# VH-VL binders against o27280: the designs that were tried, part 4

Target 1, 266 residues: o27280
Amino acid sequence: MDSMNVPEVLEIKRIVEESESVKTFIFSWDFRREVRPGQFVMVWDFRDEKPMSVSLIDPVRSEIGISIRRVGEFTDRVHGLSEGDLLGIRGPYGRGFELMGRDILLVGGGIGMAPLAALADEATARGMRVDALVAARTADELLFLDRLEAAGVNISTCTDDGSCGFKGFAHERLLTLEENHDMAAVCGPEPMMFQVMRILDERDVPAQLSLERYMKCAVGICGQCCLDDTGFRVCAEGPVFWSQELSRVREFGRYRRDPAGRRVPW
Short names: E, the ipSAE of ESMFold2; O, the ipSAE of OpenDDE; V2, 0.75 times the mean of E and O plus 0.25 times the DockQ between their complexes.

## First folded at step 10 (VH-VL; framework fv_acasunlimab)

Design t10 (at its last look DockQ between E and O 0.01; V2 from the best seeds 0.00; counts 0 for: pae E 11.4 > 2, grease 19.5 > 18.9, placed apart)
Fold by OpenDDE, look of step 10:
Structure t10 (fold): chain C 266 residues (1-266), chain A 123 residues (1-123), chain B 108 residues (1-108)
Amino acid sequence: as target 1 above (266 residues)
Amino acid sequence: EVQLLEPGGGLVQPGGSLRLSCEASGFTFSDYYMSWVRQAPGKGLEWVSYISSWGRYTYYADSVRGRFTISRDSSKNTLFLQMSSLRAEDTAVYYCARGEYDFWSGYDYFDYWGQGTLVTVSS
Amino acid sequence: SYVLTQPPSVSVAPGQTARITCGGNNIGDYSVHWYQQKPGQAPVLVVYSDSNRPSGLPERFSGSNSGNTATLTISRVEAGDEADYYCQVWDDSSDHVVFGGGTKLTVL
């Protein structure tokens, strides 16, 4: 196996259509190279490269899955691919989620459910109780419900328009739930994560949150994903952070840096 | 088979202290919430204290807050209840109970109970 | 504090249906659990989360919860069902587990 920093050209084994805008691409994986939920890979379509979270880790089938939301030119190209086509994959990178105890709450929004789905699989395999609050704008955007249910995850859904489950935002739904979890893992839109973290902190629930930032090198060199005030590199020190760490990050939930380095409000 | 055994009960004078133990077996102790529930002679059930899997969360009934301390030792699969400043009204059978959780409501229930140990507070 | 109210006693003939109520303000918004306690024994969970039956419990036991009243229903009552029954909730407002006062079911 080549260096982890050299893209390995892999064949797309299967494509799972998760929603109208999300597809999961399945690849063969050599598990001598360990991958953890919460880590990401760099996906190279031989024209551009983007970081993507691992959403499936299957040691039995020797496969990983990468869920990609269609949001731009790169993802448009990738979504146009078929089974048997090739992509470059390098990684995995970053700090993944930690699991401990029995009771874990997953709070995911949109594509943020991707890393959490992988985490759910590991947690359930360990015999943990996994509760998942799955949020999306509409019912048709809710991800991984069947997969999570099959894994034994207790699911609560939340939609902005009320088309499925609780009508409202994830943090609003969370307020209606009791805080009987040993820890939480959160991933989704940063404003959502910010509100969820606030609630979890008030409840003294340890929480890990996965951030999304513009990443280029994935190895902590270029600095494009540095967080203000702390110098944390999302690709190196993250993307998974503890709430205590994020409490030191002023920009969290407020703004991010675009590819040009400008502040972009959430 | 899930088992909960509560040794440590006995007679204690008012103002005294007593430590109850509950030894768990038949399940992964460290994965479950645990509780103490007591029952005075001829009376109903009264919740005493609740502790989460890691011991991070502890809850107490108002009647015992500040006097009782719930704790657990995962290495020994044992739940504890340290009782201090005991009162006559603390006289009861104390049950160790395993906690379970419903995600939709977020409310806990007790799916397994020990046989209980009698604590008598009397002069 | 949140209060659960149960009738002190309910009597039923063998083979008939017993209904034990648990009253509470907007109890329908809570998840209600039920326990059976026979004389000299520890409580046993018989219904959890309003209407779920633990494994090993006969189908004769069922639960419902709506409005201000939760109900434990025991159909085809047997002599062995004679016991005290307690309802229970978790009260978020006070962070307390709350039990009802208990109902003694007598099988005539």
Scores: ipSAE 0.006, ipTM 0.490, lowest interface PAE 11.3, mean pLDDT 92
Fold by ESMFold2, look of step 10:
Structure t10 (fold): chain C 266 residues (1-266), chain A 123 residues (1-123), chain B 108 residues (1-108)
Amino acid sequence: as target 1 above (266 residues)
Amino acid sequence: EVQLLEPGGGLVQPGGSLRLSCEASGFTFSDYYMSWVRQAPGKGLEWVSYISSWGRYTYYADSVRGRFTISRDSSKNTLFLQMSSLRAEDTAVYYCARGEYDFWSGYDYFDYWGQGTLVTVSS
Amino acid sequence: SYVLTQPPSVSVAPGQTARITCGGNNIGDYSVHWYQQKPGQAPVLVVYSDSNRPSGLPERFSGSNSGNTATLTISRVEAGDEADYYCQVWDDSSDHVVFGGGTKLTVL
C-alpha cells in the first residue's frame, strides 16, 4: 500500500473489549509508515470516515491498535464488526507527543487514555518512570488499567462518582499529587485539559495536550479543524500542542465548532 | 463571595419592552457562561437563555426566540436581558444564574443564582 | 423538546428517606442536576452530574441516574427539607436546557 492520503483496506486481526463501550481493533501494519503516540488515523467503514486514536504501536509484532468508543451510528457499526472484517485506514496524521527527561506524568480522561497508553508503552520501553492519573465518570469507564500496570506505570485513579480512587475531577486529584515530573502529557475532555494545564503551568511542568476537533480532510486543506486566534489546524499543527501554544488560544476549554463553523459550548 | 444582583423588573403592558440586568461580583465574570431562568407564579422553572463567556454565542428557548436578546458587558460585570413584544405568559420571576462547567456532558449546571426579579405583563 | 417527568408531590415522615424521581427517555445517558427551592427563595444546587454533592451540602442528599430514571435521595428527612425540587438536563439535540416540572416534598 502506498499513500497516507488513500485508505488501505485492512483486516481486523483482533478485537479487545476494553470496557462495555470501548473496543480496540488491532491491525497488521507496515511500519515503513511511522506511527508516533498522539497521532490519529481516519477509519473508513465504506460509508463514512472518522478520526480515531492510535492506542497500540507495536513495531516488533507489526501491529497497531485503534481504540473506538461507541457514541453514534458510525461507531455502532464498527463495534458490530468481527475479527476478519475489513476497514479502511488513512494516516497516520498529526503531530505526536515528544518524550523528554526521565519522569513523566500522564493525565487522561475517558477515551483520552488511548493515545496516552501508547505513549506509556514507549516511555517505559525507554526506561522512563511513568505516573498516570486515569480519570472517568465511573469505575467501569476507567481504561487500560491492567495494561498500564503490566507496563510498570504508577497509577492513580479518580472517578466523578467516587466508585474507584479519588472522588472528583482529575484536576482536583492532581492538586494532591507530587510535583516531581520532567514533563506531562494530557488528553481527555477539553475542560479537564484546561484545568490540568493551568495547574501544570503554575508548577512549571512542561505539558503537551491533545485536542479533538471536527475534521473532514485530516490533512489541513479544508480548514474545519482550525483554532481561533492562532490559525492552528488540529489535524496538521496538532492534535498535540504544547501548553504555551494553547495558553494563547481563547477557545481552548471554552467552546468548540460544529460542522458549519459555529461556536458551541463544550 | 459570589453574588448576582438583579435590580429592575416591574410592570409592563402587553407588547411592551423591558431590560433586565444582573450585576456579578466575587468571581471572574468573563470565565463563565451566564443564563436567565424564569418562574411563572405558582409554576416551575423554565430556562430562557444563556450566553458564552465572551458573549459570541447566544441561545434561546423557543418561547422567547426573536423577542428576547441576551448580552453581557465585561467592563461592568453585568448580564442583560432585553425583552420585547412581551406577552402575559412572560409574567415571571426572572433569575440570573451562573453556569459551571460539567466536564463529562460538555454543558453547564447552574451553581449560583440571583435573588430574582418580578416582571408582570398585564393590561 | 426532551421531556422530564417528576411526580407533583412526595410525602415522607420525619427521619425517613425521601426519593424524588425524574423520568426521561434514556435519561441515564444525560448528566442530571438537582435544585432545591424554598418558598420565596432562589433555587439552590443540591446535586450535580447525577451524584455529586456541592461543597457544604449535607451528606443526607445524594443522587443516582440509570436507564430512564434519575433519583434524588434525601435520608433522615427533616422539616427544613420541605421544598420544591427540580431536576435538569441539557438536551443536546436542541441545545436547550430542560427542567422537570418540580416535586413538592412534604414532611408530615
Scores: ipSAE 0.006, ipTM 0.450, lowest interface PAE 11.4, mean pLDDT 85
ESMFold2 (binder alone), look of step 10: mean pLDDT 92; pTM 0.953

## First folded at step 11 (VH-VL; framework fv_acasunlimab)

Design t11 (at its last look DockQ between E and O 0.14; V2 from the best seeds 0.00; counts 0 for: pae E 8.2 > 2, placed apart)
Fold by ESMFold2, look of step 11:
Structure t11 (fold): chain C 266 residues (1-266), chain A 123 residues (1-123), chain B 108 residues (1-108)
Amino acid sequence: as target 1 above (266 residues)
Amino acid sequence: EVQLLEPGGGLVQPGGSLRLSCEASGFTFSDYYMSWVRQAPGKGLEWVSYISSWGDYTYYADSVRGRFTISRDSSKNTLFLQMSSLRAEDTAVYYCARGEYDYWSGYDAFDIWGQGTLVTVSS
Amino acid sequence: SYVLTQPPSVSVAPGQTARITCGGNNIGDYSVHWYQQKPGQAPVLVVYSDSNRPSGLPERFSGSNSGNTATLTISRVEAGDEADYYCQVWDSSSDHVVFGGGTKLTVL
């Protein structure tokens, strides 16, 4: 009943270099602490603590993987760690993805593929047909392609510079793909997610989207969560939302918040 | 090449009207918010108006509210500023500015500016 | 509405470091952008979101933002850096874009 917010200190068991800017840190994990694709953890480097998406959920090996993109001082320090070094982990937090139907489309941009890779593993293990649209600026930044292929996922790629797959944005590629899915799961930059959601809504495809800004509410940075007298329960309504829920969110598609939580134009 | 071109400006008498245009090329116009920023001779930058990428939301500085109207036409890749009831204080170089949103880095600022067009309000 | 305050001028010797300040009440809660403008030219973005460099800009341009002060830092100043510099925020309370008054950097 007493929900302690103290990170458990865990040893980094393995580090996988996913790209120049992204590493996956793998830890032993006791699955009595249940974790679902789309949930996040708080990673503590003994100075600062930041939310990170779970990208690997492996109950057979009792392992969890956390993919971290190098974007600033905290993530630079974490990227400098080695196997055997320690990190604090607390969680998981938030609402994860829900699977439905037989055929699922994943649309991921950059590090947004991390929670979708975990979802792909679950979906394929349940016998679903999985198509993934994987987007990045360049071919070198496309994440998890080998892992998705090994899981039996049908992959389409797009890159801004055309170095791999379709040259252009994810929503432009989506317009040229088959419309035969029971649901979709989307994670990436908000402009990508907004455009993808609009297309999926027109196709009557139920979609779940994972929003980075609502994921940060678990640490008390989000002003909306601070107005909730029950603490983090507003934050627990995300980071994954159905598209219909996002249609009711006043802020979605109108502006975004920077990493410090400030409201900025799109 | 990414470009913003303001092809015209002009001399207008007080109380008159003028429509500015800004023609965009080299990028997907509908993905970006757009702004007008002006600079009176020898003075600093003053924001005038801002329009969201789909045109759903418009914002105006208090000094121009009710007199200026910002709009965009995605079929022509063009931003407009309809100026009415012009005053001598509206004399300035008017810049068209693109709000950059890097899809991946998430930063947001006015990254591309036109060369500006002079509007002179004088009798 | 929100006010940004900049010193009217800053002078620096070539090769030294220039620091241009932008003051505002709790400006550390805002994303601050910086622009360079040379006479007769349009502004150019040189720092965005407090401390980030636009692609293609030299590493000698940097920024910081905390408390009531944001700072543009130009290391190893060159004669070509002589210009006016403006800070800018989005003021969400008024839905206005706000510019500072500008700072003239003189390279002696």
Scores: ipSAE 0.012, ipTM 0.430, lowest interface PAE 8.2, mean pLDDT 82
Fold by OpenDDE, look of step 11:
Structure t11 (fold): chain C 266 residues (1-266), chain A 123 residues (1-123), chain B 108 residues (1-108)
Amino acid sequence: as target 1 above (266 residues)
Amino acid sequence: EVQLLEPGGGLVQPGGSLRLSCEASGFTFSDYYMSWVRQAPGKGLEWVSYISSWGDYTYYADSVRGRFTISRDSSKNTLFLQMSSLRAEDTAVYYCARGEYDYWSGYDAFDIWGQGTLVTVSS
Amino acid sequence: SYVLTQPPSVSVAPGQTARITCGGNNIGDYSVHWYQQKPGQAPVLVVYSDSNRPSGLPERFSGSNSGNTATLTISRVEAGDEADYYCQVWDSSSDHVVFGGGTKLTVL
């Protein structure tokens, strides 16, 4: 199969209820096809297609997981599926995270923890020390805590309402943490990432950030995910970018384009 | 102290023009989206216009599109609303409001408001 | 155009709980913000992003959002809570900030 153009129809092997709004769909995977944390796949429910980050990479069990937040019609349909049902998966696509150093900081917000959870697994498997700042609106929206803990990740939580951990936003919690890391990986709402990146830059911590944009082709052809001024295609040059790259992207943290191509304040 | 001041209201005839200003202080002005929201006497809140942090894009309510222009001057920490072809139905208290990022959805809430300035369009 | 629907008025006795609803198609997919406006004053943000309180706001104010209804809840209502309350979202389809019609809360 041409991974670039033809979706593979896969059976949902398992479904994990991560939260009220997030499910992880697990598929059997042939690891002859390499997949890395930070890459995404296009999920096809035979009506529509959406990009989703890989949240689980398990070569031992020959499985991958895709975590999906319920946010609209497509995801509503997908969330209505059961184990044994079919989905089309094509990919993986995009640039994944690069691990470097010994100590890594993960900063994730909401569903942004999906690719970071996969990265955490790889990092810990490599013997790295992993600190994770996990942010959500409320305690019940915090994702992958048990999984991260089991992997040996040092977790710090923050919630907007203070229902768990630090009361406030991720960047506020980060300001209270003085420890530096060799690198950071960040994924979540772009305003969050923007603030986090600023702090990390001030601290001279190399950071990679995973962007979310509307993607149509996933192969760098249609231009729907092109970032203003730079010409970066999120599906091709990203979705993972270094902070230095994003510093050139004026729209970062400011606005995005909707499916119609219009600028919207996220 | 974070505050917004709106000094520019007044009386104008139908078809006339008026420029509102809003001076920001106590925060980094260029980091925030800004909006104008108006309220007709005895009525509810109506969004008028929205401008990005760096002024690179703007949005307008259908009721004012083509007649109003929102702009900002970062060097003066000032937000503007140029109103033209004013109508009686444009009579309202006009509020300047700071848009704060929603860190989870990206949508803006208005966390800081000016006290408003009255614009009266009457012959 | 996207429309937010609020009841025109809600009445509660002091000490009771007031619930003000904001209806909208799939409003649960939106981030809903709430504002309090007292007579002759500018609006004040009381809840943002569905359920978060700005600093300085009493814990009596809370919010929720799911399905087609967002709700502002004011517990242990005080006379000082009497005001107009507005819900608000950003509609990316129309590039509009949308306010509800407002709800007058009367404390009996």
Scores: ipSAE 0.024, ipTM 0.485, lowest interface PAE 6.7, mean pLDDT 91
ESMFold2 (binder alone), look of step 11: mean pLDDT 90; pTM 0.940

## First folded at step 12 (VH-VL; framework fv_acasunlimab)

Design t12 (at its last look DockQ between E and O 0.05; V2 from the best seeds 0.00; counts 0 for: pae E 8.6 > 2, placed apart)
Fold by OpenDDE, look of step 12:
Structure t12 (fold): chain C 266 residues (1-266), chain A 123 residues (1-123), chain B 108 residues (1-108)
Amino acid sequence: as target 1 above (266 residues)
Amino acid sequence: EVQLLEPGGGLVQPGGSLRLSCEASGFTFSDYYMSWVRQAPGKGLEWVSYISSWGDYTYYADSVRGRFTISRDSSKNTLFLQMSSLRAEDTAVYYCARGEYDYWSGYDAFDIWGQGTLVTVSS
Amino acid sequence: SYVLTQPPSVSVAPGQTARITCGGNNIGDYSVHWYQQKPGQAPVLVVYEDSKRPSGLPERFSGSNSGNTATLTISRVEAGDEADYYCQVWDSSSDHVVFGGGTKLTVL
């Protein structure tokens, strides 16, 4: 078996259109190479390379899925691909989610639901009770609802415009929920995650949050994904962090680094 | 064609209120940060307010904090600026401007601007 | 508050090179953007992230940023380049977008 750091050229087995802007690309996977929810792979279209979270882990079918939102030139090219076309995949990398307790809360926003969908499958397979707060700008941007429902997840939806579920933001919906969980997993826009983390901390609910940063090497060498004040590398120490770890990260919820390493706002 | 349209400002008395709007077309509005930038007559550019793609994060210049409110309606592809307690020094051409693309555009610059609308605060 | 300082005016002859500076404390740690504004018009982005050019902008426009000074360079200046130019950054410490005072470029 080749090194995990060498891209393997894989054929797109199937494409699932999740929304207008999100597609899931399915690949055959050799599960001798373990993959965990919350980990990411580097996707190579033979021109550029980007980190993408694994959204589907299916050992029965020997498949993985990668959900990609169209947000730039790279993803535009990838979205133009068809079944049977090729992509380079290397990984998986990073620290994935840990499951603990019996009751777990998932809070996801937009494409952030990708790693959480994979986590939901594992949690339900383990017999855990899973509640998911799924947030998006509008109803048509809500992801994986049918999949989550089929897995036995209790779903609460939240949309900015009120087109589906609670009208407002994820943290606002969370404030209306009185039930506490043994653990929470959070992924989405960082301002959302920041607010959600605050609420969960106040409620003494252990929480893991998956961060998104600009990555180049994915192996903790280049430093492009380093977090200020801590030196945490999102690709090595993350992308999944505990709330206690993120409490030490000054930039969390405030700013990020652009491709040139400059500070930009959320 | 990517475009930002500002219907118009107007004349308002000191202490009054005014709501500006900016309609976006030709791009996915909800994927971009948006800003208001103003320019007093014969003066330079001054940033007023900044709102995130989802609208859940807002920034304000110290000069307008507590008086101005930035918001957006994705269903209408419209950016708003609610101005209250207006002062003579608020007199300016107000521009709406598109910021960076959602998450990873690569830069935080204003690549698209509206034509600007004049707001005059005078007795 | 973070402050960007520009010269009020710069004059150049046609065909020459214009350099407009933008000063700021450790501005090299910031991503600097530049805008061109002609009379009665909205600003136009001409350089972003220190040295990158938007699509459609002439190669005559370039930028650099190091230390305490960012510079917009316009080579082979034309009459049509006469305008006001503004530098801009985002300051994370104050959560403010900051513009320079602007520089009027006159083509002699």
Scores: ipSAE 0.018, ipTM 0.504, lowest interface PAE 7.0, mean pLDDT 91
Fold by ESMFold2, look of step 12:
Structure t12 (fold): chain C 266 residues (1-266), chain A 123 residues (1-123), chain B 108 residues (1-108)
Amino acid sequence: as target 1 above (266 residues)
Amino acid sequence: EVQLLEPGGGLVQPGGSLRLSCEASGFTFSDYYMSWVRQAPGKGLEWVSYISSWGDYTYYADSVRGRFTISRDSSKNTLFLQMSSLRAEDTAVYYCARGEYDYWSGYDAFDIWGQGTLVTVSS
Amino acid sequence: SYVLTQPPSVSVAPGQTARITCGGNNIGDYSVHWYQQKPGQAPVLVVYEDSKRPSGLPERFSGSNSGNTATLTISRVEAGDEADYYCQVWDSSSDHVVFGGGTKLTVL
């Protein structure tokens, strides 16, 4: 535990190309620094720093993996790196997912499957039955399918264009799935998560959802990650929240705040 | 089968009011954002307003803010534009448009347009 | 507010490629959509999210977006492609939808 939260500079040990737009960067990690699925790290490329979810937690190989989608200048620069290049990592931060019961449903959209892939590994290692609904725009963007299959996860897919699995949105596919899970974990685009949460709440399935908000300090001091009406700090009280906590949050699924604090629509 | 119909507009004097409607059919109206876009004679497209799928957020161009009100009635699958304090520069063909719903990034593009209705503001 | 700039007109011969530009500061950071409007008709979406085609649109329509310029490309131009073309973005800083001024494509 450092008294100042300064990034540790680590070498990229391996890069996995998950899709045309998503890469997983793997680092050696000392697991005396515990990491739980759903926690995040701040990744520093020596110019800028962004929160990223941990997608691989492998204490046997002493490795963690961070999955990053190319969406802008920071992620473009990181995607240009090679094995042996350096990144700064600080963390982990936040509260991860909690497992309960013996049957779990994972609902992931796009890069949101990253923390859920880590959770799936933990759940299967505990002997839980894991069902995953994996959503994307098109088949080429469905993430982690081979890894989930290797872990023994029962996979359902959906794509907007119908190129793989159910043609349509994740919440529409969810309506056609069985309702016998002890809990659910949800991560993806906030509009998706809102619709999925509504269905799970009506089914009385305890659900945990992982939010994304702009973060600077990651330890709850700067106030950049607060949710309207509640004062919850995504970096401290989240990023994973129970559905009952989010039901009182007016902004969830309706708007978000950019780095300047301005409201923007979803 | 998917259709947006704007029943006729009209002639209004400056300072007057007019209410436009747009009737949707062939799709689940409440799943989409809706917009009004206008085009003055011989000019380009100008966005006027849009409304979220639940109607809880409305947005307006600066040129119409405070004078126009967008609303929707999901029981009738109808989009409305209440126009008040009309000016000569409000003369245009008014289109209703369905905001393309992109589950991953929200709405961006207008994928379905009505035929448009002419509003003329003249003394 | 954010401004999109289009040339007022572009002329091409039948069978050649038309390129219609849409200029904006850092427009490469936006999703750019393109509309075709023929005389007396409503606009029709022809490209969305920079380069994607709506279902049923000819493969001849394509787009790109990088830096300060987005481009609509129409290959093997036909007389039926004569129309006005508009680019459009969402400007999140003002909560506005912004259209370019339009480009009249003339074949020959």
Scores: ipSAE 0.012, ipTM 0.446, lowest interface PAE 8.6, mean pLDDT 84
ESMFold2 (binder alone), look of step 12: mean pLDDT 90; pTM 0.942

